# Designs tried in a protein design chat: VHH binders against Protein GET4 (MDC12.19). Part 42

Target 1, 324 residues: Protein GET4 (MDC12.19), of Arabidopsis thaliana (Mouse-ear cress) (q6gkv1)
Amino acid sequence: MSRERIKRELPPVQEHIDKLRKVIEEGNYYGALQMYKSISARYVTAQRFSEALDILFSGACIELEHGLVNCGADLAILFVDTLVKAKSPCNDETLDRIRCIFKLFPRVPVPPHLVDVSDDEDVQNLQESLGEARSRVENLTSFLRAAIKWSAEFGGPRTGYPELHAMLGDYLYTECPELDMVRISRHFVRAEDPEKFASMLVNFMGRCYPGEDDLAIARAVLMYLSMGNMKDANFMMDEIKKQAETKNPELSESDLIQFISYLLETLQRDALPLFNMLRVKYKSSIDRDQLLNELLDEIAERFYGVQRKNPLQGMFGDIFKMMG
Key: E = the ipSAE of ESMFold2; O = the ipSAE of OpenDDE; V2 = 0.75 times the mean of E and O plus 0.25 times the DockQ between their complexes.

## First folded at step 20 (VHH; framework vhh_7b2m_4)

Design l7 (from v2 with D106E; at its last fold request DockQ between E and O 0.79; V2 from the best seeds 0.82)
Fold by OpenDDE, fold request of step 21:
Structure l7 (fold): chain B 324 residues (1-324), chain A 118 residues (1-118)
Amino acid sequence: as target 1 above (324 residues)
Amino acid sequence: EVQLVESGGGLVQAGGSLRLSCAASGFTFSEEAMGWYRQAPGKQRVVVATIYTGGSTKYSNSVKGRFTISRDNAKNTVYLQMNSLKPEDTAVYYCAAGIPWYIRKESWGQGTQVTVSS
């Protein structure tokens, strides 16, 4: 007599959500996390993806609201993973959910590194704070990276939904104890908001070490160009010039800035010889960062069809770009 | 402070129509999804319709084809056009700012009574 496995019908999602909320309110955050995972997995197994997503979304938000960044992030990531499994299209509903989760990630001011920490206790506290900040950034990065990938696969632009890049870039810029401007810029160039990017760079000019401002600007412009986005490159540069006239009048005297200006003009014309001449003329300034040379090689390939000498370097670059 | 004020509720005969309005203040309206919820006597509050920031809408099965949610960002107002009303639609209708399954306590309106008579 084959025991017909009575397929226990899964209850309405509301019942689970209500129960789980109570668990969280009771302070059992980790228990709740495990329950969210277990329950959502049951719905996924049953191919009830909509309900699974509702549960995970709710859980992520509630955990984050209660300041449990790790738990909330885990559920947020699982939410995105479930989107992928469900082959959910990139739509307004899902994007709003992602935005909602994102907004719940805490933004905590990190003490400036230069605090004359004379006391051992202060040093320890600072280290802990920095550690927590790093953890928050890592959690958010994991979440939004997954979301970006999902959006690229399921109806968004090939590089991912632009707003998600903006979100990640912004959070990295404001919340990361160690600024990685290369990483930040890579997201901003994909955010389709050159005005915001320009503003961020101008803000950075006021915070950076001497000589880093022109480099950051040059990188940003070259990143746009390497993507074939001359429009936003020009817009950003113009906006920076406008804003910098009042804040940093010496910016225009930078060799790198001059190079970028000439480069932008050159690329509007079929002028490969001029492009090469500029690279030679400003070589000393360009060599300040190897990434600039790499970007220029990409630009040459894109605009003039110049083949890269080492195709393997290009492949690895693309992979690293995807992982960053 | 977040404020949501519903209006337009009342008594209507079966087959009739009502238009609910919700005036919002205290937050950036255009950046928030808005929704209508209803609670019938002795029942739980349920989502009726949601309009997302991008303008897309989602409806419960019970109201699909009869109700239309819309928003005017310039007026910070969300609307619910209710057509072909049924006695089963009798409930207190609530406006909320946010997405279903996560609405903050302060992001709910006080509600407006809709009564559909047979």
Scores: ipSAE 0.894, ipTM 0.967, lowest interface PAE 0.4, mean pLDDT 92
Fold by ESMFold2, fold request of step 21:
Structure l7 (fold): chain B 324 residues (1-324), chain A 118 residues (1-118)
Amino acid sequence: as target 1 above (324 residues)
Amino acid sequence: EVQLVESGGGLVQAGGSLRLSCAASGFTFSEEAMGWYRQAPGKQRVVVATIYTGGSTKYSNSVKGRFTISRDNAKNTVYLQMNSLKPEDTAVYYCAAGIPWYIRKESWGQGTQVTVSS
């Protein structure tokens, strides 16, 4: 009957957090991980989701702060799983919590692939650093993919909350040892921040990868167009052309970029024959990457109602995009 | 370097009002959740109110309906309007940058005393 009696049955969150802080201060990070999991499960079983979420949030942040990325990520993923179980809405508080966890993931730039190492110990240290970077990226990706799915299911946009895509795209670009511009671009096109995406592409052009600049730009523009987003597609092309005139003048000589420019003008018109003519004229540029043809098929369907060659391929492509 | 400076505390009769202010610097204020916490003599510091970056607010049950947290991003300031004060509200009130259950040690203000008589 006493409120103090009910309180003692399941103790306050503060008591658990204080106890776990002591375990962490003693250096027992794995023991603390198991305690966070066990205690949060007790609250979930009692359907006290708010307390479970508080404990998991605190644990993820504290483990990450101490450099325990695997432990912290494990708790971050469980935090999102608990959001799903609780049917928690995509609101300010929860988004701030996810952002807080994200910001605690380490930022340790990997050496570029042009690193000159000449000592066996230096080579082994580099290989270990790259392995740790891959592990951090894998952990972060698992966390944010789960968060993106949760946001789409519980009140965010159907493609996922845009800032979550921006965070994942940014982390992949800055922290992944193997640069995958297709995966990165798929997130940025959903981030509702074309200025940030353009800034990232300008940075990419500064790395001077042979034959990659115009492909990266074309993919970005075509991805926007495949979503029906003409406004951001035009913004991206205008911004890139403006900055490329001083930083990468050779880009204006690219047949692929010329094709993209004409395509943008064509899509403002009811001009399917012109669209088809452009694809024939620039076939050699478009065939440099099979993804470009897939995106153009999707664009033709969206803007002109043209039936795709293989409708199931479009469905599988959408599923694949959600995995990245 | 995070700096938080509280002001507005004092002695007030039960039923009265006070308005606390916290001037913030050393971080991007608009990108951080802010909160007010209090510590009564011999007790743990506990959350009173939180305001998140999107503007939503959350209150402890003991102050819900009586206290209002707000922020002015142009002035880098967070406020706590405390109405219908009770003697049990007597505490040192602290401003903090961050989210409850994870506040870094350097993200706390020095505190301001609030004493409610009767």
Scores: ipSAE 0.758, ipTM 0.917, lowest interface PAE 0.8, mean pLDDT 87
ESMFold2, look of step 20: ipSAE 0.747; ipTM 0.914
ESMFold2 (binder alone), look of step 20: mean pLDDT 87; pTM 0.877
OpenDDE, look of step 20: ipSAE 0.880; ipTM 0.964
ESMFold2, fold request of step 21: ipSAE 0.722, 0.745; ipTM 0.902, 0.913
ESMFold2 (binder alone), fold request of step 21: mean pLDDT 86, 85, 86; pTM 0.871, 0.872, 0.873
OpenDDE, fold request of step 21: ipSAE 0.889, 0.889; ipTM 0.966, 0.966

Design l8 (from y6 with Y52F; at its last look DockQ between E and O 0.89; V2 from the best seeds 0.84)
Fold by ESMFold2, look of step 20:
Structure l8 (fold): chain B 324 residues (1-324), chain A 118 residues (1-118)
Amino acid sequence: as target 1 above (324 residues)
Amino acid sequence: EVQLVESGGGLVQAGGSLRLSCAASGFTFSEEAMGWYRQAPGKQRVVVATIFTGGSTKYSNSVKGRFTISRDNAKNTVYLQMNSLKPEDTAVYYCAAGIPWYIRKDYWGQGTQVTVSS
């Protein structure tokens, strides 16, 4: 009798999805959200995680498709929470599902920075659009942070699955109204796609405020080095130098860029005294951003075994501790 | 713009084999999971097999061990090898790009009839 009651109370997933599609097509998006949540919770309670995941995946995709980013993101985050409860492995199927949800987040061209706003109504419309963009970015960030954490816990790399970092970094760069290049770079150095990261930095150099280009490059290179990734650090610097010869010749005049070039050569030779001399010689450039000193301390510890005065700084490689 | 064209359907004797093909265009094939679905008379359209972008596969219980899904990214084509066919396999078979429980409207093929006679 117990088996028969469970089957009757929890019908095939298709029946729920068909009902929910009709609710969505009738325009009741928030009602559908609550139905997706309550139905999936019943499957979770019955420990039928596969069915719960199917319902949540479908709901997240459909709500996002209809432009309901808050509703879709709620379901996407719950989908990832359910992956954790189910102890689902970081496999091809689940990564495809996450990618599918990610692709459905809107990519809305923000008005150009140069839009002439002479009307009070136009100013209000611009501010509303920026607020909507911030909300979309916040929702996507919450979803992909959860997915990165899940991937690290259930069979992915300790730093999180690289493509999830690439997706988040890319979305932050293209869709966030306020560029936070430190945050973006932290994801890209974990993305195992240095070509894409270099291309993004070249694009950034064409759009940023004067005097910030060399800092963005230095952060990226030092972040790679702090993770011990000499290969991608050198690749990044080589690509940026090539672009500076043709597009941004003023970068060759930056003391900070000269420092980075010498640093890369120094780390090849295991020469701690030279490393220390470079930090003294270029102190005024390095002090332009406190993060550079923090990264150099981590580099010294990794390459030369130098004790750091603040051991908590050695946690830059743990994205969740740094984010919490 | 997106186009999925199935072929290889037909009439076959029970116990026989059939190979379905689906040629895709209008999207980046290697970036999409692909699947085969079927709709038997009087039943809902259901997933038969899925092949994910990394190459892993998943099958419904009713076809596991008898059917094999595969893909050729160079030819933008997904296949379904159907062995040991039964009359219960009689259905219209659809190719789709996407993952079960969410397939975008224009990402379905028109279907190919498979009839398995006793």
Scores: ipSAE 0.772, ipTM 0.923, lowest interface PAE 0.7, mean pLDDT 87
Fold by OpenDDE, look of step 20:
Structure l8 (fold): chain B 324 residues (1-324), chain A 118 residues (1-118)
Amino acid sequence: as target 1 above (324 residues)
Amino acid sequence: EVQLVESGGGLVQAGGSLRLSCAASGFTFSEEAMGWYRQAPGKQRVVVATIFTGGSTKYSNSVKGRFTISRDNAKNTVYLQMNSLKPEDTAVYYCAAGIPWYIRKDYWGQGTQVTVSS
């Protein structure tokens, strides 16, 4: 007697969402997380992806709203994973959902390092705060990285949806206790907003240590160029100059900035010899950061067809670019 | 303070048309999805139509082909054109800012009554 597994019809999503909301309101955040995972998984198994996504989206938002960053992030990531499973196209609805989740991630000012932490208790509190900040950043990064990848795979630009890059870059810049300008810049160059990127860099110029400002600018410009984006590279440089004049941070007249200026002019011309000459002439400045050399190699390849001596470095670079 | 004010509701005969408007304030209108919801007596509130930030729209099956949601960002207003109204469309219609399945409590309008008489 083959026990016809009565395919228990999954209830309407609204019932689950309402029940789960109550669980969260009762303060059982972790229990709710497990329930969201379990229930959404049932819908996924039943290939009811739309309903699964609704549940996960709701859960992510509600958890985040209640300040449960880890739980909310887990559900947000699962939401994106479910998008991938569903082969959901990059559309306005999904992007708005991602944006909604993103907006719910808390932004907590991190005390500047210079707090004369005189007391052991203060030190401990600071450390905890920093730890929490790092955790938040990591959670958001994981979420948006997944979203970026999804968008690239399912109808967005090859590098991912620009706004998602902007979101991630912005959050990294504002919320990360340790600024990774390379990582931040990699997202901003893909955000298709050179004005905002320029503004961020100018802001950074006012906060950074001496010698970091010209390097950050150089990296940014070279990153645009390595992507073949001459327009935004030039625009950004001009905008930085413009804004720096207004905000009184004097743009460094360093050799590196001079190099970037000449490079931009050179690339407008079919002038590989001049390009090479510039690299030699400003080698000492370029060698301040190995990334600059790597970017210049990419630029040479893209603009002049110069083959990289180590093709493996190019592949790894692309992988790292995708993972960053 | 976030405010959403609905207008345009009323009594209409079956087969008739109404146009609802919702004026929004207190947030960046262009950055939020907007939606219309309805609640019939004794029933739960349900989504009717959503217009996303990119301009795409989504409709419930019950109103698809009859209702049209639109927005004017310059006026911070979202509209619901309702055609071929049926008695089953009788409900309080609410405007909301946000995405279905997560709307903040303060991002709801007070609602406007729509009554369709057979």
Scores: ipSAE 0.883, ipTM 0.965, lowest interface PAE 0.4, mean pLDDT 92
ESMFold2 (binder alone), look of step 20: mean pLDDT 88; pTM 0.895

